VHH binders against FH protein interacting protein FIP2 (FIP2). Designs and how they scored, part 15

Target 1, 298 residues: FH protein interacting protein FIP2 (FIP2), of Arabidopsis thaliana (Mouse-ear cress) (q9se95)
Amino acid sequence: METSSNLSSMVRLNIGGKKFCTTIDTLTIREPDSMLAAMFSGRHAMCQESKKGYVFIDRDGKHFRHILNWLRDGVIPSLSDPDCSELLREADYYQLLGLKDGIKDSRKEVGEVEAELTRIDIIKCIQTERVRFRGVNLSGIDLSKLDLSLVDFSYACLRNVFFSRTNLQCAKFRNADAEGSIFHNAILRECEFTSANLRGALLAGTNLQSANLQDACLVGCSFCGADLRTAHLQNADLTNANLEGANLEGANLKGAKLSNANFKGANLQRAYLRHVNLREAHMEGANLGGANMTGAIR
Short names: E, the ipSAE of ESMFold2; O, the ipSAE of OpenDDE; V2, 0.75 times the mean of E and O plus 0.25 times the DockQ between their complexes.

## First folded at step 8 (VHH; framework vhh_gocatamig_d2)

Design h5 (from f2 with D31E R50G; at its last look DockQ between E and O 0.03; V2 from the best seeds 0.00; counts 0 for: pae E 19.5 > 2, unsure alone 62.3 < 65, grease 25.4 > 24.2, off the site)
Fold by OpenDDE, look of step 8:
Structure h5 (fold): chain B 298 residues (1-298), chain A 121 residues (1-121)
Amino acid sequence: as target 1 above (298 residues)
Amino acid sequence: EVQLVESGGGLVQPGGSLTLSCAASGSTFSEYTLAWYRQAPGKKRELVAGITSGGDTNYMDSVKGRFTISRDNAKNSVYLQMNSLRAEDTAVYYCATPSFTDYLYSWSDYWGQGTLVTVSS
């Protein structure tokens, strides 16, 4: 007899084509001020009529299981940064304030390791001779418009650092983690980025002449309009990179991964494109005059 | 096969001036970026100056304001005017086409023999 009462509180949801089953209590108790609570608390006429039907919500259902788990158990999921961002968007849509706060807090705990140094600290340091920030965590700080030429950032954590309009000529970033960093319009001539992680970095408008980007992770980077003349890009991963309008004259891309790379309107004159796969690269309007394409797969 | 021949090196006193020349063989010289490199004893070869086919120039920081790279397409030549020379400028200087060489490192067999510049009192 107790099994029948639980069925009456069951809710069927269709979230963007993904079907879920839950209970009214799950949707209304933990986050009473949420959209979901409002929808199913009986305040709005929607709940009474369709005993047998799915309530449709036109949202991506990819992370809805995490929303339900939160509502059930109060558990914040462990997700990648991109997935967390997506979940936050959904949490915002459903006005799940507790979930939003929880995700933000979990990101803080997973250590937005507070930058070890402030912008002011760095400014003080660069006024001294032989500045090294090797292995330092500078994540999230704003270093825009500074003269940081010849500074050694090797092995440093530079996630989401702002380097816009900086002078970083001859700076070193060997094995640095600069994921998501912003280098917009920075001077990066002769920089060493060997084996650096620059995933998702914004490098549009940069001067990267003769920069060493060998073995660097450049997945999803934007190089729109960047100067990459004679740059070293051997074995770099340029998957999903945007090089639209970039100048790659004389650049070495031997062995580089170019899947879904965008070279629209790029200058690749005399570039070394030996042993690259261009089948999935977007080459519309690219200038390949004099390029060495020995062993290239077209 | 592209041949590069450097000339103009020699002994010069500190503060002195020297002009290096590089003659390149082959057709389509005007289409290539050209550069000067130098290698001091016990040190790695380094880029000194570059000039694109369009005439854009770049310099290593230590030579800015002192060195000037130029090209004459009619003569298939590139030049490096070196002023205010210092002892630390002592090196073998090489001309190269970056299309044939790694801009910072050698990735091609096409190098000139180089010309020695010695700055000494």
Scores: ipSAE 0.000, ipTM 0.328, lowest interface PAE 11.1, mean pLDDT 84
Fold by ESMFold2, look of step 8:
Structure h5 (fold): chain B 298 residues (1-298), chain A 121 residues (1-121)
Amino acid sequence: as target 1 above (298 residues)
Amino acid sequence: EVQLVESGGGLVQPGGSLTLSCAASGSTFSEYTLAWYRQAPGKKRELVAGITSGGDTNYMDSVKGRFTISRDNAKNSVYLQMNSLRAEDTAVYYCATPSFTDYLYSWSDYWGQGTLVTVSS
């Protein structure tokens, strides 16, 4: 529903050369004490100028989309430094206390994350319908022994989740934060982990055949005895990962970071190892038959 | 190159039944999850049902209890038994592996041409 005439009006903003369109309601309702609310709720001349052209604000517009999405939907973006620090500076400038507190709470919760849903809630959702959990915080929850195949966890916070013996076949984890999660005996065939954070995750004995781990952070992961046949690991960060005895036949590791990775006894037959540094890895007993090693350092 | 061929579509009356099949050529699918998708005119493709390599199944809510997905690994095939068909089930049905369909576009997408199912009197 559109509200009445002036408050439903489009607003055109030029933030340091980047152009945005939004509404008066967006700029004034969620953060009524902000600089943006002051500019557009009690200043008729400014509202009239936005109808005639762009209101210019001499700030870096790089992160302004995140400010608008917070004002629209209450979304706190998952940004790494320095981008997170840059967003905080803009939140300070616009006096967006809700956004500033939300970013700080998200950063503080790295070690104290609390789940938004309980195991019972997940079981109820599975019993009644197939549910997507995009962007939801499920950290610390016990999801063991469930069938969560095809579930979409993209952008979710899944720190220290128990996925033991869980069927996650074809589940989606794009940009998810699954640091420290436990996947012992989980089925992860054809999962989508593109750009996921799996730092320190325990994936020993998992079935990861054809999983997409491109650009994932796998620092310190355990993959002991895991099945990674035909997995996509392009540009993944495997620093300090343990792949002892893993099956990587046909896997694509082009450009992966292998510093101190343990491949002892791993099967790398027909793997794609272009542009990797194998001298940084522990390769004793690894089988490299038929591997494409063009540009690799051995 | 892997090719997926859907068949078994056609015209049926409301309340009727139809069995779709999908055969693969090239690589075997015995270790992969397979799924059926559908696309009605003017709508986006949507996931209808999936079946894992181990035989576990999942269904969209609107087809639960009416549709059954199954696989025959010896014939490299997946099937969709559709019972109690409704007009809203009218669509082109596709089989695919869902692991890359939402996130990866390329000239080698693993979609077939689909099979049309029309539910009308």
Scores: ipSAE 0.000, ipTM 0.107, lowest interface PAE 19.5, mean pLDDT 77
ESMFold2 (binder alone), look of step 8: mean pLDDT 77; pTM 0.773

## First folded at step 10 (VHH)

Design p01 (from h3 with S27F N32Y T33A S99D; framework vhh_gocatamig_d2; at its last look DockQ between E and O 0.01; V2 from the best seeds 0.00; counts 0 for: pae E 20.5 > 2, unsure alone 62.6 < 65, grease 30.7 > 24.2, SAP .73 > .668, off the site)
Fold by ESMFold2, look of step 11:
Structure p01 (fold): chain B 298 residues (1-298), chain A 121 residues (1-121)
Amino acid sequence: as target 1 above (298 residues)
Amino acid sequence: EVQLVESGGGLVQPGGSLTLSCAASGFTFDYYALAWYRQAPGKKRELVARITSGGSTNYMDSVKGRFTISRDNAKNSVYLQMNSLRAEDTAVYYCATPDFTDYLYSWSDYWGQGTLVTVSS
């Protein structure tokens, strides 16, 4: 008998009509107590059989790719509840205790509720003059490249939502939680973000002209190259925000928190910077022509 | 839940006619434009005809005067009357709402299975 940790024979599997190719090592090493390990651990016995065709297993193959990826790389898939339940049934059948525990632990670690509406539901609801999703949980959904102008998302949970290239002109986000959401190249003209949580949001290249961001949490946001002309940023928290190259001409930043904010190369012409601490900010190359800095610390 | 079911395709001689039907369900039909698209093997899917909720119509140049799109809001249905069919019209024809397909590149759940139109001798 010759064994080597580096030598593994190929296995061809037919799982209920779905065909897969893998190795003996994949099937036996991560889950040594599994049914698959038992079938294939006999010193390459099943490798000889698989060279003549497919080893058939009379089970639903719908989720078997997830089983193989777990066995290959230890990856726990993120699945909807129906699909997750189906995968758990297959993990039980194959006696994949590590996968079963990993799926159960992953579900315990997820603290956020799945979104209440899908992208398709949102599409079905739009095309009216005024659309309201007040207080709904839409976290994690893809709303990119839609026309959502005038939509009311006030008090909504919008964590990690994709808004890239979305028209949100005059949309309302008052008190919304949009932490980590992605707005690259979105149109946000005259949006209402009063008291919204936008911590860590990606707003690079956005059009935020005349948007109301008063009292918003903008901690760690990226505004690189964003258009913030005449935006209302009074008392906003811009701690660690990146505004490099942003256009803030005429913007009102009265009382904003600017700790470690990056304004390198930003246009702050005629901005209102009353009662801000500019020593906390990075201002290299910023244009402050005509800015009102009454009460500012420089 | 959203469903667009195409029917009425088949084998037709050049110069013949067909009427395609599309039954819609799972959305408020009256609010949306409807369109017919077609896809020949190895070709991009292309817009054939469009009708707005208000009844305004548009056609691709090659089908103007030969094809007529219409809708029946009471039956949640859109139709494509195809006359003077040519071999170049051979394709799978799909009913869709352009309002959704323009937003859902490669991900549109509103495409049906389509109905095959074959124009040959």
Scores: ipSAE 0.000, ipTM 0.084, lowest interface PAE 20.5, mean pLDDT 79
Fold by ESMFold2-Fast, scan of step 10:
Structure p01 (fold): chain B 298 residues (1-298), chain A 121 residues (1-121)
Amino acid sequence: as target 1 above (298 residues)
Amino acid sequence: EVQLVESGGGLVQPGGSLTLSCAASGFTFDYYALAWYRQAPGKKRELVARITSGGSTNYMDSVKGRFTISRDNAKNSVYLQMNSLRAEDTAVYYCATPDFTDYLYSWSDYWGQGTLVTVSS
């Protein structure tokens, strides 16, 4: 039996170029079911070491200080709404459920109406074949990883809901308010989002093939790496949206607003771009082969 | 820590039966779909059976009517009852959460070690 006399609980982290030092206990005790705890509990996987024994994680390190303060002391930071949204994105990535809940609670306005149903209530409804949640307030609840295909959320209030890796194939969101909701890697194939509000929603890596987003508010949305082939985006507002690397092959963007939209490296082959102003969009490396640009401004 | 532990595999004659068990820990079991996958030598892993949090089941065509998946939320366990076994059912059987994609996160471990089922005379 060999035991090291210099047992150090210290861990050195490089988060997207930003360096942090902490302990194994800090990373594992407060959120034991998190991805971060799994990395350092000895199950398996060591991210490639970088810069003299640092464990490298390819994420934005801007808010990682707040993650460590939560894990160490249970502190929820007081941040602006945009910074809170960025921190929530990182908390979701690391599967820090307690931090996600704490941030949601800290963002509540005095008198703000809470969700009418819990995650457990939704699961029970699906079990009894109730799939219609029209006009229901579900703001802030966690619906990640559930099978919610064919569910009707039309007219529902879904602000800041978590739909990470949720199966939402053919689900309906007509006129729903899903501002700030997180859909990372969700299946949204053939979903109905007509006239929905998705302002600031995170849809990176989603499958939105043949989805109907006509007249939707997609202002500030992230679609990085999303599959939007044959999607209907007529008259959608994509102002400040990020579609870097997205696949929009055959998508219909007639009349869409593209002001300051990012299409760097996007596939727009055979897309319909009639009557759109492309001068305000960032098109570096975009593939426009066979696109219909009749009446477009370039 | 997330952990899935399979058991119940073994050698069985064609036409025989086996029950596989999967004990889960480290996550909120009741809320997640669970699945049985299998992998025969030289082949890719394939989905055999799935059970949702609500108890709805789905089966691969070649096992439908022969295999039954079930769950016991109080015991955090999933079962696969295999009847009328055939030589082509020979494989390592894995318990997994089908909505969790381990290949997106190499440090995530939502797959068990597997249990070998051999159908042979």
Scores: ipSAE 0.000, ipTM 0.118, lowest interface PAE 18.8, mean pLDDT 79
Fold by OpenDDE, look of step 11:
Structure p01 (fold): chain B 298 residues (1-298), chain A 121 residues (1-121)
Amino acid sequence: as target 1 above (298 residues)
Amino acid sequence: EVQLVESGGGLVQPGGSLTLSCAASGFTFDYYALAWYRQAPGKKRELVARITSGGSTNYMDSVKGRFTISRDNAKNSVYLQMNSLRAEDTAVYYCATPDFTDYLYSWSDYWGQGTLVTVSS
């Protein structure tokens, strides 16, 4: 009789093509405020129809086993820095606050310097006029969903900072180090990222319209579905960047490094692609109508 | 206490080269930006070069292509390689890091005592 009750709580997940099996309890108990808990708590009709099928989540399944293990046992995995960053992105997506905190704490033990300010401190600061965080170390803090428009983060250390769904319109990041930072679905219109380090940053779904990214390090960045219309990307390093489905209409990419950049399905209408090397770029389905390709190597 | 100690200044001929060093202590060096400033006689102090914790650099226009700022985190040091020196480069050069104790108005910097660079024939 006990075996039948366990079957009724089984959940099948397909995470980006990787299949997982777990239980409703695993998904709902440890992190009750998470996306996964919300999905499977019965509050949303979605779970009833999937009793016999896989629930699909369009995310990278690479680290999902760690998420499940966390939910089961509360164990923080020992991972390399890059993998930790990837896991943090996933944790942020699923709104797993405990996991995020755990990963951060584990990094502290490895000698990572703590942020100089807390989220609460930042909230207090932004209530004041002319907030500047120039040169401040804010590494690893969660600034998601805040209004940080017009804030100056120039020369700041912003490694692994969470800016998801944050309003950062007209914010300044000149020469900032934001390696591994998460900007998922953030508003970044007219931001200044000149000479910023954004290596490995998640910028998917962001609005970067008219942003200045000149001379920025954008190596390995994700811009999936981002709005980069009329953005300034002159001499930016977009090596290994993912711009799948991005809107780059009228963007200036003059002199940008595009080795192994993915432009699949991207809109590059009227873009300035002068003096770029596209030989190693993935351009399948890209719209290049009216693009200026003078001096481009194909 | 934050300490910055500059060295390497001296007299050089026009077209010559000089490397300035700054030894830093009293803070976690790896996570803060560093900068070189200079002040010529009778002039205001001006930013020459900056380097972020991540290694990104910025230069004033007049020194672009001639000066290079770098850092060695293992030695808690920042350097300014100065090539093709000109008479106009004569100044006291200062090493600086942001004032990380004043979060609201962190436009103030910690400064060293400076080192004199004189470019003269």
Scores: ipSAE 0.000, ipTM 0.237, lowest interface PAE 14.1, mean pLDDT 85
ESMFold2 (binder alone), look of step 11: mean pLDDT 77; pTM 0.774

Design p02 (from h3 with S27F N32Y; framework vhh_gocatamig_d2; at its last look DockQ between E and O 0.06; V2 from the best seeds 0.00; counts 0 for: pae E 20.3 > 2, unsure alone 62.2 < 65, grease 29.3 > 24.2, SAP .692 > .668, off the site)
Fold by ESMFold2-Fast, scan of step 10:
Structure p02 (fold): chain B 298 residues (1-298), chain A 121 residues (1-121)
Amino acid sequence: as target 1 above (298 residues)
Amino acid sequence: EVQLVESGGGLVQPGGSLTLSCAASGFTFDYYTLAWYRQAPGKKRELVARITSGGSTNYMDSVKGRFTISRDNAKNSVYLQMNSLRAEDTAVYYCATPSFTDYLYSWSDYWGQGTLVTVSS
């Protein structure tokens, strides 16, 4: 007994404390491949999880009104550059590819062309099993949802690139500049990030199992809910990084800098923390069972 | 009840072709991204091809130009046309809806039982 009225049912959303009401049609039709469409496709009991029928999403709700107006009316808002950048980060998180394209097209009027290759050029290049983009400038392009496993991005300029839900298993980023890049929910298993610059990158929900991040700049990075089991973080700079709820079981943090790093609720079981200064880190609720803390400052 | 049922697997010689089909039921098919994964002997399961509800496609490097993913929303079906098959394409092929994961929500992928493709002389 499925009817069209089920698709028009009201949905109540709580986005980081901000409450919104809309319809299933609004959340699913314009961006059918988005996270929101997946949540409300009628497959999940997400609408039943919250008190009073609200579905909670732990994101900044400041610009969600613009997301709903895009989904409802197809309107790209006219915003300041900082607000536009904030909206673009939210659009990327929800995988609203049409909104992302609309925002990028509006910003192209400033006449900036940095990247040497387009998304379409990359798609054409990944026809072979061994693709190399060493030293290429790809700053600002959208590489979301692509299969870029085994690709060599060493020495590349990848500033502000979108890698959301991208498969980057075994990809190489040695000495790459990926400052401000967005990796939400990307697969980064066994990636090589030795000496890479990831300052301010967003790596929430990523799979970084056994990744090599030795000597990397991870200043201000977000790793909320990331899987960093057995990762190599020796001599990495995690100053101001957010690792709340991350899984770092068996990770090697020898010589890592943890100044003002947030490990609240993180799993550090069997991690190697020898000679690391833990006084500089926020460790509330972190699990340190079986961790090697010989010579650590506490 | 969500179901994904694969068919079309079999034994083919190198250079041959095969079409895999996946029949879906129990969900709003039109709004889902659908994918073909494969698992070769001794290897982990890997993504072969993906098709969005809007019809955009994405392929792993080694199958580009040889495999074509398509969908028929009226029949709730997704297909994988496999041409110029190689020995290294030998695997169990699975139809799936890829999960959207974030730090708060994880959706279980729906998986079919798989269909075996063997490429050998």
Scores: ipSAE 0.000, ipTM 0.167, lowest interface PAE 18.0, mean pLDDT 80
Fold by OpenDDE, look of step 11:
Structure p02 (fold): chain B 298 residues (1-298), chain A 121 residues (1-121)
Amino acid sequence: as target 1 above (298 residues)
Amino acid sequence: EVQLVESGGGLVQPGGSLTLSCAASGFTFDYYTLAWYRQAPGKKRELVARITSGGSTNYMDSVKGRFTISRDNAKNSVYLQMNSLRAEDTAVYYCATPSFTDYLYSWSDYWGQGTLVTVSS
């Protein structure tokens, strides 16, 4: 007898071609003010596709499983930023206020430390002489295409900052945290990145000539086509870095970690490769003419 | 290994002249700004003269008109011609590759031993 009552509460949904099964309780209890609750509370005549009993909703069903799971157990899924954004749109459509808030809060917990300054604030500041952003949190802001030459970002939190096509010549990033930052096609000549965290940063197409990257974390960085001539990379961690087609002529890589680093087609003429381990580095087509490889492990 | 070796220091009378030399190795010399620093007894190290890779020069005010910095890229060397020396010029002189934005910091972790210049009657 208890099995028959559970069948009567079963709901079949077709979300943009994806089929789901759930219960009326799942749809109506956790978010009572939601669209789904309204649809299945008996208040509105549901257009049931006659023969198979599916209720059709013309939305993308990609993230609907997360919606159902939320409604069932109140758990916010761990998703990429793009997927979170998509889920948020769906949550908004279904008027799932709890889910929306949960997603926003989860992003806060993952340390989306709000930037202390806006792009506009920065623009105002750089119009003044001797701008220092030492120790400032600028995470996630867009500073692309600006002239930020000579600016001091030392000790700053610069996670996921956009620096694309920015002029940062002679800027300072000592001990800065710039994980995931995008420097694509930026001018970084003579920048100081000593002991900086640039994990996963995009540095493709950048001019890093004579930059100081000593002791920097460059794990997983992309330097594709970058100009690193005479750069200081002593003891830098370049594990899993992509330096395909990069120009490292005269660069100092003494003691650098190069595990699984890609130097395909790179120019390493007259580079200092002293005391490096190249066993796991991809060196296909690399030009090593005149390189100092004393103590290098091949 | 990056090396900077200074030479040319010594004892000179006030009003005298000296030429300091710095031989550099272990890096692509022609791409870097070079500078002379000095440190007097009991004082902080200070920038004396700077020459960019393009040949532009800058001097501290107290040595303007008296000192001349130059470079020879073919010899990987930088020079400091010091004229009209004064007692206050007494110091150990160092060659380095300075940061453009902060002359207190060198891109090079390598400092030479320096060369002592003593100006005394």
Scores: ipSAE 0.008, ipTM 0.350, lowest interface PAE 8.0, mean pLDDT 84
Fold by ESMFold2, look of step 11:
Structure p02 (fold): chain B 298 residues (1-298), chain A 121 residues (1-121)
Amino acid sequence: as target 1 above (298 residues)
Amino acid sequence: EVQLVESGGGLVQPGGSLTLSCAASGFTFDYYTLAWYRQAPGKKRELVARITSGGSTNYMDSVKGRFTISRDNAKNSVYLQMNSLRAEDTAVYYCATPSFTDYLYSWSDYWGQGTLVTVSS
């Protein structure tokens, strides 16, 4: 930007593809404890990045103008209930406590504050046009007994989500945080979980045939009785996982961490167990017929 | 090299039948799930049917009861018997192992040429 009369420190923002211009003072003064204040009050880190162009924030920019107007002038917009709920989610994400309070004070019903997307929102989306939920926070939501096949949850925050009896065939969870989520009896055939965090997830009785769990954190997961035939578990961390009675026929466990993993009674026929440490695992009654154990510690 | 070569496509009338075949080489066939996918122009590929190494089968809802997947491990081959064909079944059909399409190369071009199935009057 060239210097002109009365210009100040401008910041260019790209919020999910929507572009905005504002000032450092706007971003930092009214809400000093906000995420935006933290990002832009530094002298060398974020200011240097903004010199070359837009600072990108991977959020929906649809209502970001209302955030800027709040930060500029303290204005609380009058929005319809769906739009107001979406703005409230963005205010929560940016830790804009003053805006959150203003929105709640302007609402007629105390119970209108909802999770980022509700179960009903999801149902509406999948009925009209299937959408990606990449990067959204759905933690704690009940998504049980839905058909969410092919849905993209990559990079989403899915802590403690209820997926019981949900059809998730071919759904994507790449780099998602699904810690503690419940998948009892879910259909997860051919799901993509590459590098996902599934620590402590409950996957008992799930159908995970041909699922891709490469590099996933599966620490403390329950897979009791799960169907993992031909699943990809290369380099997955199965520390303390319970695979008792699971069917892992033809599964690829090359390089997986098996510390204290429970394979009691598991079917590992034709599994690929290259470069794993089987002495760390509980293998009582496991069927290893035809397994490839080249380079395994036994 | 891993190769999966599809054949058996063609033009067929509605209600007709086709058998697709896929010859596989370059991997231990008996250990992998095999699947058929299809793709119409301008649409994404979708799973049609799959068969595990143990013989368990699964089908997309729209083809259940009309299509049958089978495998012959001695010939390193997988087949798709397609009966009661409809216009919406028109697509290029691909044979694949989901392990390769979902593993390191989910977005990679692991797909061959496929075999075109056209259902029209």
Scores: ipSAE 0.000, ipTM 0.102, lowest interface PAE 20.3, mean pLDDT 78
ESMFold2 (binder alone), look of step 11: mean pLDDT 78; pTM 0.784

